# Miniprotein binders against q96jn8r1131to1294, part 56

Target 1, 164 residues: q96jn8r1131to1294
Amino acid sequence: TLEFLENHGKNILLSNGNRTATRVASYNQGIVVINQPLVPQLLVQVRIDFLNRQWTSSLVLGVITCAPERLNFPASACALKRAAWLLRGRGVFHNGLKICEKFGPNLDTCPEGTILGLRLDSSGGLHLHVNGVDQGVAVPDVPQPCHALVDLYGQCEQVTIVNP

## First folded at step 5 (miniprotein)

Design z16
Fold by OpenDDE base, second read of step 6:
Structure z16 (fold): chain B 164 residues (1-164), chain A 80 residues (1-80)
Amino acid sequence: as target 1 above (164 residues)
Amino acid sequence: SMKVTIEIRGDSPEEFKKLIEEAAKLAKELGAEVRYEIDGNTLRIEVRGIPEEALKKFAEEVEKLAEELGYKWEVRIEED
């Protein structure tokens, strides 16, 4: 069963069998990691449950290749400087550096109800799915094992893991 | 080092006087460098030169003020 790990950002409250993450304070400290590592062809999806429109930025999606159980999470995913591939806005980032300017839809403008997915293909390419639609390869070769990461940042105050 | 970038959208550039004054005061208290830019109805505040936790505190204070004024904002804490 896919769940968020108990090791999470300080402002996160887990519920619904650890399938729902809610940021209960401020705009940051909202990183969560999904328990099962991504394996080829496994589609991991989260639904945006609630957005606080006071903010303009929103959630960050991505993967980490370090051990998530022992990770000391920074206040935001953008501060991860190693073992991190992240999707923020329309950009793709590796260890805090932008490696792609324009990819997929703008995550900052995804409305509530949007289902975002991550999937590794057989070649190690990381795919973004939006409402079931494959947006293509965001990162061509991701080291394994890796874990899906969601940063409940800015607008995004609640997400839930959903089945494909 | 890290920096905070705050983008605040208002109704007019004249509305940002209080925000700028408070941000400047906070930055000074924290020993931070602060820059401001107004582009149309958007105010950008950039703060650097202090630890991440202090940057967070700065952002939270500005956030509160912006919220009180009814503005929407974006905050990023990232590498300088």
Scores: ipSAE 0.008, ipTM 0.327, lowest interface PAE 8.2, mean pLDDT 89
Fold by ESMFold2-Fast, scan of step 5:
Structure z16 (fold): chain B 164 residues (1-164), chain A 80 residues (1-80)
Amino acid sequence: as target 1 above (164 residues)
Amino acid sequence: SMKVTIEIRGDSPEEFKKLIEEAAKLAKELGAEVRYEIDGNTLRIEVRGIPEEALKKFAEEVEKLAEELGYKWEVRIEED
């Protein structure tokens, strides 16, 4: 089954059989990674459980193509300078550089209960799903293997892996 | 090239004005460039134009100050 890896940001506490991630302090140090590579057609989904609106930004999600089991995670996913494709706010970022201005909804404004999904198509295109709706290809031809990453940044203090 | 981004949620234009003025003064002393944007009750300050190690040090000091004073500031070092 899908679970969050035990290797995660220092402010994360895993529960519910490693299917729920809670950020227990501050606004950062909240990166989690799914325990299996994102293989084509696998839909990985997380639900936003709790938002603390004292903070400004919110959840970031995407993929990394480096091995995550022993990675020293930075304070925020946007500090990943290599092997990272991230969806943040309205933008798509590759290794910290914005490569698309507006893609999908603004992730900083998604409410509690929103289900966000990541999927590779058969051509290696990375798709974002929002409440079951495919937003299209955010990133074409993602190198494999790759791993789904969620950064519980800012407002987003808890997410839970949900079945397709 | 790198930048430091500070994002602040607040409730008054007067508070934002004071923070912007203080950031501008500090930036001049560091030789850094400062830009800011206000969107509703959110203030975003970007600091750039100095070496990456100086930006990291600046970010660490801002983080420490925010934590000590109980501020809800988000401080990020990112590609410019």
Scores: ipSAE 0.561, ipTM 0.804, lowest interface PAE 1.3, mean pLDDT 89

Design z17
Fold by ESMFold2-Fast, scan of step 5:
Structure z17 (fold): chain B 164 residues (1-164), chain A 80 residues (1-80)
Amino acid sequence: as target 1 above (164 residues)
Amino acid sequence: SMKVTIEIRGDSPEEFKKLIEEAAKLAKELGAEVRYEIDGNTLRIEVRGIPEEALKKFAEEVLKLAKELGYKVEYIIEED
């Protein structure tokens, strides 16, 4: 039942029943959002399908607490000024401010085939999963409702939603 | 007419002032119009008003400096 929303960055093409997102141009304008709120019983996972080494940075993952269905997305997720918690490289960011220097693996170096997951625990803590391994709490007390977001930035040109 | 957009990302904005100062010097030497935007740990530089080859040279110099300071850089040359 999990799909990417039809509202997405302008360089995104959805396919495979809206379960695959491909960035077809440039290095940015690649934000996609999952079609239902991230609730404590839900593990949302995406697989990195294709990396283009012309670019230097890679995908960003996180959550937003604003309604995504009619959002005007910025060119990159890191430009979100409201209600966004993002994992980029090894850092954790809230509304563009770095709140943790080193969390989990470096997202800029994850290879094709890597499965990245987002999950809320029963206390509202946001967890990152990498190839099935829980990295721990990246962000405590995430406000509800929140929505899982993937920014196909830089190297990451394609992701597919996968079932746990 | 073409423009170049340069996006610089890192862990800290501490060195962005140095990047802005060097970009401003280069823009002045090339006769370019330049605009900056800082958004957390992201610096965006837009450059226009000079030929495409000069825009590419601008981007390459900024990329070189930003990498020396530990930042990651993307850029694109596109119609304005």
Scores: ipSAE 0.041, ipTM 0.487, lowest interface PAE 5.6, mean pLDDT 86

Design z18
Fold by ESMFold2-Fast, scan of step 5:
Structure z18 (fold): chain B 164 residues (1-164), chain A 80 residues (1-80)
Amino acid sequence: as target 1 above (164 residues)
Amino acid sequence: SMKVTIEIRGDSPEEFKKLIEEAAKLAKELGAEVRYEIDGNTLRIEVRGIPEEALEKFAEEVEKLAKELGYKVEVRIWDD
């Protein structure tokens, strides 16, 4: 079964059989990683459960290609300098460098109840799904193995892994 | 190169001038470039031009002061 790894950001509390992640303090230290590699055709989905509008920006999601079980996470996913492909706002980022200006909806404005999905296609392309709708290839040729990552940053204080 | 953006928000912008003055003093001591912008109840401070470790220390000090004054703080790190 899919669940969040016990290695996570300092401000995270896992519940619901490690399928719900809650950021219990501040605006950062909220990175969580799925416990299984993202293999082709596996759709990993999370639902935004709670947004706190005292903060301005919101969640980031993407993949990392390093082993997550012993990783010392930075305060925010945006600070990852290697082995990371991230979707933030409308942008696509590789190791902190913006590689696409406008992809999919603005993640900073997705409301509570939004279901966000990550999937690799058979050619290694990383896809974003929003409420079941495939947004297309955000990143081609993602190295494998890779692991799905969610950063409960800013407004986004809780997410839950959901099945179709 | 690295830059840090610090967004400070609350219902009481009365102390923003104090935060700006303290941030400017610290930036001057560190040799950093700093910009400020106030939009209603939000103060944005952008700092660059010094090593990443020094930028992080700058952000930490400003965040600490803003929180002591009762504000909410978001720090973002960019690599341009």
Scores: ipSAE 0.012, ipTM 0.371, lowest interface PAE 7.9, mean pLDDT 85

Design z19
Fold by OpenDDE base, second read of step 6:
Structure z19 (fold): chain B 164 residues (1-164), chain A 80 residues (1-80)
Amino acid sequence: as target 1 above (164 residues)
Amino acid sequence: SMKVEIEIRGDSPEEFKKLIEEAAKLAKELGAEVRYEIDGNTLRIEVRGIPYEALEKFAEEVEKLAKELGYKVEVRIYED
């Protein structure tokens, strides 16, 4: 089953069989990684459970290609400078550098209840799904194995892994 | 701790969407906490949780963007 790894950001509390992540302090230190690596045609989805509107930005979604079990997580996913492909706002980032200006919906404005998904296609393309709708290829060729990463940042204080 | 407060005056509150988005992105890159408030035609952006040098950088970039869009900008960096 899909779960969040026990190795996570300092402000994260896992519950619900490690399927729910809650940031219980501050606005950062909220990185979580899903245990199973992404494989082609596997859709991994998380639901935004709770937003705290005191902050302006929201969660970051993406993948890492390094071993997540031993990763020392920075305070924000944006500080990952290697082996990271991230979706932030409407942008796509690789190792902290913007590689796409405008992709999909603005993650900073997704409301509670939004279901965000990641899926690799047969060509190694990373797809974003929003409420079940394929938004297209965010990253055309992602190295494998890779793990889905969620940064509960800013407004986003709780997410839950949900089945397709 | 220190914070930066940026006040931007525009023509309408609807114009601030882009500024807010860009400010939020920049704040996230810096690992900062960012808030905003719109009062009439005035946007206030507040950033915390990062060193002074980073606050200055944030302010400079947002100010530049606001000026490019033709807005009046006031920046204040001070202790919280």
Scores: ipSAE 0.008, ipTM 0.249, lowest interface PAE 9.2, mean pLDDT 89
Fold by ESMFold2-Fast, scan of step 5:
Structure z19 (fold): chain B 164 residues (1-164), chain A 80 residues (1-80)
Amino acid sequence: as target 1 above (164 residues)
Amino acid sequence: SMKVEIEIRGDSPEEFKKLIEEAAKLAKELGAEVRYEIDGNTLRIEVRGIPYEALEKFAEEVEKLAKELGYKVEVRIYED
């Protein structure tokens, strides 16, 4: 059963059997990580439940290749010092550095109800799925093991893990 | 080198003029490279080229001004 880890950003409250993450304060400190490694063929999906449009940016999602259970999370995922590949807005980032300008839809504009998915293909390529539609390979050859990460940043104050 | 990104949502783009002027003035005083973009009612400011402690001070002063003017502010500081 997929759940968010108890190790998370300090502004996160977990509920619904650790399948719903709510950011209860500010705009940051909202990183959550899935409890199982993202192995090939596993599709991890989250639904955007609530957007607070007083903020500007929105959620970031991606993978980290370090053990997440005792990781000290920074205020935002972009500041991660460990190996991380992130999708933010339309960009793809590796350890804070932008490596692709335009990939998939703009994550800052996805409405409530959008289902976002992460999946590894057989070659280790990281795919983004939006409402069931594969956007293609965002990052080739991600090292394993890796874990799916969601940063409830800015507008995005709540997400829930959903079944495929 | 470190970079600061500041993002602000306002009621109209014309309201950002004072904030942009003060941010540009402070960046110039600190010797920082500054870039800003306005997209609809959103202002984005990027600052780099000075030490972390100076970037942090810049971000704090811009946050303070923006809040005084009634805006919510997002700040990211990271290596680029």
Scores: ipSAE 0.255, ipTM 0.659, lowest interface PAE 3.1, mean pLDDT 85

Design z2
Fold by ESMFold2-Fast, scan of step 5:
Structure z2 (fold): chain B 164 residues (1-164), chain A 80 residues (1-80)
Amino acid sequence: as target 1 above (164 residues)
Amino acid sequence: SMKVTIEIRGDSPEEFKKLIEEAAKLAKELGAEVRYEIDGNTLRIEVRGIPEEALKKFAEEVEKLAEELGYKVEVLIEED
């Protein structure tokens, strides 16, 4: 079953059988990783449970290709120096470099209840799903194995893994 | 090459000058290039020109000071 790894950012508390992640302090140190590799056709989904509107930016999600079980997480996912492909706001980032200006909806404005999904297609393209709607290929040719990552940054203080 | 942007906000901008002065001191010590912008009750500090680990340390020190002064802080680390 899909769960968040016990190795996570310092401000995270896991609950609900490691299927709910809550950031209990500040606006950062909120990285969580799914416990299984993102294999082609697997749809990993999280629901936004709680937004703290005192912050400006919101969650980041994407994939990393390093082994996450003992990784020392940085304060923010965008600081990852390993191979990382991230969606933040409307941008797509690779190792901190913005590679696409406008992809999908603005993640900083998704309301509570939004379900965000990540899926690899058979050609290795990384897809974002929003409330069940495929937004298209954000990143082509993602190296494997890779792991789905969510950064509970800024406004987003709680997410829960949901099944399709 | 990495860049860090620190966005500091609160209801009262009275301590922004203190934050700018402390950030400038730290930047000089680390050899970093730093820029500032004030827009109402938001202070933005942009720092570059030093290794990634030093940029993170800079951001952590400024964040700690700003939070001690009662501000909300948001840090963005990105390729410059």
Scores: ipSAE 0.007, ipTM 0.296, lowest interface PAE 9.6, mean pLDDT 84

Design z20
Fold by ESMFold2-Fast, scan of step 5:
Structure z20 (fold): chain B 164 residues (1-164), chain A 80 residues (1-80)
Amino acid sequence: as target 1 above (164 residues)
Amino acid sequence: SLKVTIEIRGDSPEEFKKLIEEAAKLAKELGAEVRYEIDGNTLRIEVRGIPWEALKKFAEEVEKLAKELGYKVEVRIELD
C-alpha cells in the first residue's frame, strides 16, 4: 500500500502506518514523499486533515525526479532547484521558476476535507485531481521515474493518504 | 562603516510581521541596529552597527526566510 517515506522534513511525524503526516512545529520543514514511483494511471491522493489559519500560504504538491530515499530536504519544496515540478497556490513551478500563472483551484484556499490527487496520463502529463475531479494537465511530459511529493507548508498541518 | 538594506517585495504583506519579528530577534542576538519600513507590498530592512561578516550572516538569513515565504529579495550594501 501507499505510505509516506521515513525520509521526510524534520518537523514531520508519521502515524497511522506511515499514511498520516503531521507537521508538529513552525510553518516549514514539512516535506513528505510517497514510497512508490508515480507510474502512469496510478492516482495518489491525500486528504487535508487540519488547517492552521495563522499562516497565509498552504500545502504544495507535485513530483520530483530524483531518488527520495536519501534526499536532504530543504525547508520548503519551493527551494528545490533541480528535478522538481510543483503546484503552489494557483501557480505551476519547475525548479523554482513559475511556468504557469493560473492552474486549477487556489491551493491556499482548499478547506479541511479536500482530497488532492496526482496522476500521470499515458502521454506523461501530470494531472491534479480535486475531490475526484480532474483539473487537467498541469505539467506535460514529466520525466520518469518520478515520485509524488507533498509539502505541509503554512496552514496545512496534517494530511492522510486516501485510497481511490 | 557599512549598512545593508534588504528590500522584500510580494503580492501579499501578511507575512511581513513574521519577517520583522525574526529579523528583530536575529539583530538583537548579533548586537545590530535595525530599522524597518513597510510601503504597500514592500518591506525594507536596514541593518548596521556590526562587522561585515555578521551583516552578511544577517542578510543571508533574512533573505532565505523571505524567499521561503515567496517574496522577491534585493540586498544592497552601502557605506554608512
Scores: ipSAE 0.000, ipTM 0.128, lowest interface PAE 16.8, mean pLDDT 83

Design z21
Fold by ESMFold2-Fast, scan of step 5:
Structure z21 (fold): chain B 164 residues (1-164), chain A 80 residues (1-80)
Amino acid sequence: as target 1 above (164 residues)
Amino acid sequence: SMKVTIEIRGDSPEEFKKLIEEAAKLAKELGAEVRYEIDGNTLRIEVRGIPEEALYKFLDEVEKLAKELGYKVEVRIEED
């Protein structure tokens, strides 16, 4: 069963059998990681449950290729300088460097109820799904093993893992 | 050992540079280290190494300027 790891950002509270993550303070320290590697047959999905419009930016999604169980998370996923491929706003980032200017919808404007998904294809391409619609390959040839990461940054204060 | 975080929020991020410059100037005079981060309408100023006797004067000056510019201010003081 898919769950968020107990190792997470310090502002996160897990509930609902570790399937719901809530950021209880500030705008950062909200990184969570899925407990199983992202393998080609697995579609990992989270639903945006609550947005706080006091903040401007919103959640970040992606993968990390380092072991997450005892990782010391930075305040924001975008501060990761190694082993990280992230989607923020409309950009795709590798280790803090923007590698694509415009991919998919703007993650800073997705409303409550939006379901965001990550999936690896058989060639190691990372796909973003938005409300069940495949946006295409954001990152080719992601190294394995890798783990799905969600950063409850800014506006996004709660997400829940959901099934297809 | 003390870490101070000042979070400043408002509708006019263009004024954040003035707050950053004032905080950096005051921290430099006190031998403290300053880091800042801007995320949309939020400015985070993190200060380390500020002497305890100067802490509240520093916070008062930064908060006063931020409020004059129409911002909301939140301060956190914690062990580092």
Scores: ipSAE 0.006, ipTM 0.175, lowest interface PAE 12.2, mean pLDDT 82

Design z22
Fold by ESMFold2-Fast, scan of step 5:
Structure z22 (fold): chain B 164 residues (1-164), chain A 80 residues (1-80)
Amino acid sequence: as target 1 above (164 residues)
Amino acid sequence: SMKVTIEIRGDSPEEFKKLIEEAAKLAKELGAEVRYEIDGNTLRIEVRGIPEEALLKFAYEVDKLAKELGYKVEVRIEED
């Protein structure tokens, strides 16, 4: 079964059998990682449970290619650099570089109740799913093994893993 | 007691040093405890240890300066 790893950002509290992640302080230090590698066709989904509208930016989704079990997580996922491919706002980022300007909906404006999914296709393409709808390939040729990552940044203070 | 967190974001991190210097000067004048953190294009400032009205004044002045320099600013006021 899919769960968030016990290793996570300092401001995270896990509950609901490690299936719900809550950021309990500030706007950052909110990185969580799924407990299993993202293998082809596995769909990992999270629901946005709570948005704090005092902040302007929101959650980041993506994958990391380093081992997450003992990783000392930085304040935000963007600091992971070479190890991470990230979807933030409408951009796709790798190693501090915006590799796609406009992809999918703006993640900073997704409301509470939105279900966001990550799936790897058989050729290593990373897909974003929004409320069950495949948005297409955000990142081609992601190195394997990789792990799904959610950064509860800014507005997004709670997410829950949802089974398809 | 209260704390204030100010997140300053933009594409020109070269100006963060000016913001840090002005924030440090203001914090010293107000007797505040202040922490700074830079993460790429984001400057995070936490301020605490003074009355709420002084924390709000600090937040107002830093927000004003950062916006004048073209940055986006997020301010959160919470119990410490």
Scores: ipSAE 0.005, ipTM 0.176, lowest interface PAE 12.5, mean pLDDT 83

Design z23
Fold by ESMFold2-Fast, scan of step 5:
Structure z23 (fold): chain B 164 residues (1-164), chain A 80 residues (1-80)
Amino acid sequence: as target 1 above (164 residues)
Amino acid sequence: SMKVTIEITGDSPEEFKKLIEEAAKLAKELGAEVRYEIDGNTLRIEVRGIPEEALKKFAEEVEKLADELGYYVEVRIEED
């Protein structure tokens, strides 16, 4: 079954059989990674449980192509300078560089209860799903194997893995 | 009265020079008070003294510049 890895950012507490991640301090150090590679046809989904609206920015979603079990996570996901493709706000980022200005809805404005999904298509395209709706290809030709990553940054203090 | 705090994480403190220069220029144009602090690989920018809408514009422009330079940024808008 899908779970968050026990290797995670310093401010994360896992609960609910490692299916719920809570950021218990500050606004950063909130990176979590799914325990299984994101293979074609697998839809990984998380629900936004709690938002702290004191912060302006919110959660980041994406994939990394390095082994996550022993990775030393930076304070925020966009500080990953290698092997990372991330969705933040309206932008798409590769290794910290913005490669797309405007893709899908603004992740900084998604309310509590929103279900966000990541899926690879048969051509290696990374798709974002929002409340079950495919937003299209955010990143073409993602190298495999890759792993789904969620950064509980800023507003987003809790997410839970949900089944399709 | 509102205050904006912007925290930017980079690989080294030397990288922040251009960002600090552009933020200072924008602050002068908007009439804002700005404070900068570097702690390790994190640049903290606090800005105050202008209306909330102007603070939001300042935050957006600094965030855009940080993005162009490849940084990750956290913005917080709060009562001063």
Scores: ipSAE 0.007, ipTM 0.292, lowest interface PAE 9.6, mean pLDDT 83

Design z24
Fold by ESMFold2-Fast, scan of step 5:
Structure z24 (fold): chain B 164 residues (1-164), chain A 80 residues (1-80)
Amino acid sequence: as target 1 above (164 residues)
Amino acid sequence: SMKVTITIEGDSPEEFKKLIEEAAKLAKELGAEVRYEIDGNTLRIEVRGIPEEALKKFAEEVEKLAKELGYWVEVRIEED
């Protein structure tokens, strides 16, 4: 069963059997990580449950290749300068550096109810899925093991893991 | 009586000097009260004391500059 790890950002409260993450304060400190490695063909999906329109930016989604149990999470995923590949807005970022200007839809504008998925293909390419539709390869040759990460940043105050 | 809070995330506190200087200049031109707070790699700018339309213009200019400099920026408009 997929769950969020108990090691998470300090503003996160887990509920629903650790399948729902809620950010209970501010706009940051909202990083959560899935409890099992993202292995090829495993589709990890989260649904956006609640957006607070007082903020301008929204959730960040991606993978990390470091062990999540030992991580002292920074205030935002954007501050991860090692072992991180992130999708933010329309950009793809590796260790804080933008490696692709426009990929998939703008994550800052996805409405409540949107289901976002991460999957590795058989060649190690990281795919984004939006409402069941594969957006293509965002990052080729992701090192393994890697772990799916969601940053409930800004507008996004709640997500829930959904089964494929 | 509205205020705007602009939150900017960068790589180090030293990078915020130019942004703070430009924000301070704009605030003075608009007659606004401005406060700055740096917490780690996060700069928070609070601006108040001018009409809502002017507050929005301030926020737009600072957001534009922060994005040009490569920062992540968040804007919040709220009752003061």
Scores: ipSAE 0.019, ipTM 0.424, lowest interface PAE 7.9, mean pLDDT 86

Design z25
Fold by ESMFold2-Fast, scan of step 5:
Structure z25 (fold): chain B 164 residues (1-164), chain A 82 residues (1-82)
Amino acid sequence: as target 1 above (164 residues)
Amino acid sequence: SMKVTIEIRGDSPEEFKKLIEEAAKLAKELGAEVRYEIDGNTLRIEVRGIPEEALEKFAEEVEKLAKELGYKVEVRIEYDGS
């Protein structure tokens, strides 16, 4: 069973058997990580439950290749300087550097109810799925093991892990 | 290098001048490149050109002051690989 790890950003509250993450303060300190490595073909999905429109940006998702159980998370995922591949807005970022200008839909504009998924293909390519639709390979050759990460940043104050 | 964007929003834009003055003072002390933009009830501050630790400290101090004045604050971090 997929769950969010108990090690998370300080503004996160886990509920629903650690399958729902709520950011209870501010706009940041909202990083959560899935409890199992993202192995090839595993589709990890989260649903956007609540957006607070007082903020401009929204959630970030991606993978990290460092061990997450005792990681001291920065205030935002984009401050991760090592071992991180992230999707933010329309960009793809590796260790904070933008490596792709325009990929998939704009994550800052996805409405409540949107289901976002991460999957590794058999060649190690990281795929984004939006409402069940594969957006293609955002990042080739992701090192393994890696772990799916969601940063409940800005507008996105709640997500829930969902199954197909 | 790292760029930090601080977006400040609230119902009382009259305090933006005080925020800009304090941010400008701190930026000058740190040698940072800084830009300001006011659009109605939103103040946007973009800062770069100094070490990452100093940019983080700058953002932390500006965010703290803005929150004390009752504003909502969002900080974004971006890197360029140039």
Scores: ipSAE 0.007, ipTM 0.391, lowest interface PAE 8.0, mean pLDDT 84

Design z26
Fold by ESMFold2-Fast, scan of step 5:
Structure z26 (fold): chain B 164 residues (1-164), chain A 80 residues (1-80)
Amino acid sequence: as target 1 above (164 residues)
Amino acid sequence: SMKVTIEIRGDSPEEFKKLIEEAAKLAKELGAEVRYEIDGNTLRIEVRGIPEEALKKFAEEVNKLANELGYKVEVQIEED
């Protein structure tokens, strides 16, 4: 079964059998990673449980291509540079650069209860799903192995893994 | 003593030039110690060495400027 790895950002507390992640301090140091590689057709989904509106930006989703089990996580996912392809706000980011200006809905405005999903297609394209709706290919030809990553940044203080 | 950390989301590091220049001017005027760091698409500004009320005023002014330029900002005030 899908769980968050015990290795995570320092402000994270795992609960619910490692299926719920809560950021207990600040606005950063909130990176969590799924416990198995994102293989083609596997749909990984998280639900936004709690938003703190005192912060301005919100969660980041994506994939990381380095081994996560003993990784020393940075304060935010953007610092992972070439190892990460990230969906943040309206953009797609890689290696410190915005590679797509407008993809899917604005992640900074998704309300509590939103279910966000990541899936690789058979050609290695990374898809975002929002409340069950496939947004299309955000990133083609993702290197493998890769792992699904959630950065509980800013407003997003809690997420829970949900089954399809 | 307190410090303020301001994190600003941007599309590329070169777009932060005006924010860095204005923050540096304000810090010098207030007698504050300022450090900036670019981490991917995020500019982090740390400011310390002045009273808490002056730190809050600094954060307020940088936040206003960043918002006028279309950036999103996170501010944290904490013990140094």
Scores: ipSAE 0.008, ipTM 0.291, lowest interface PAE 9.5, mean pLDDT 84

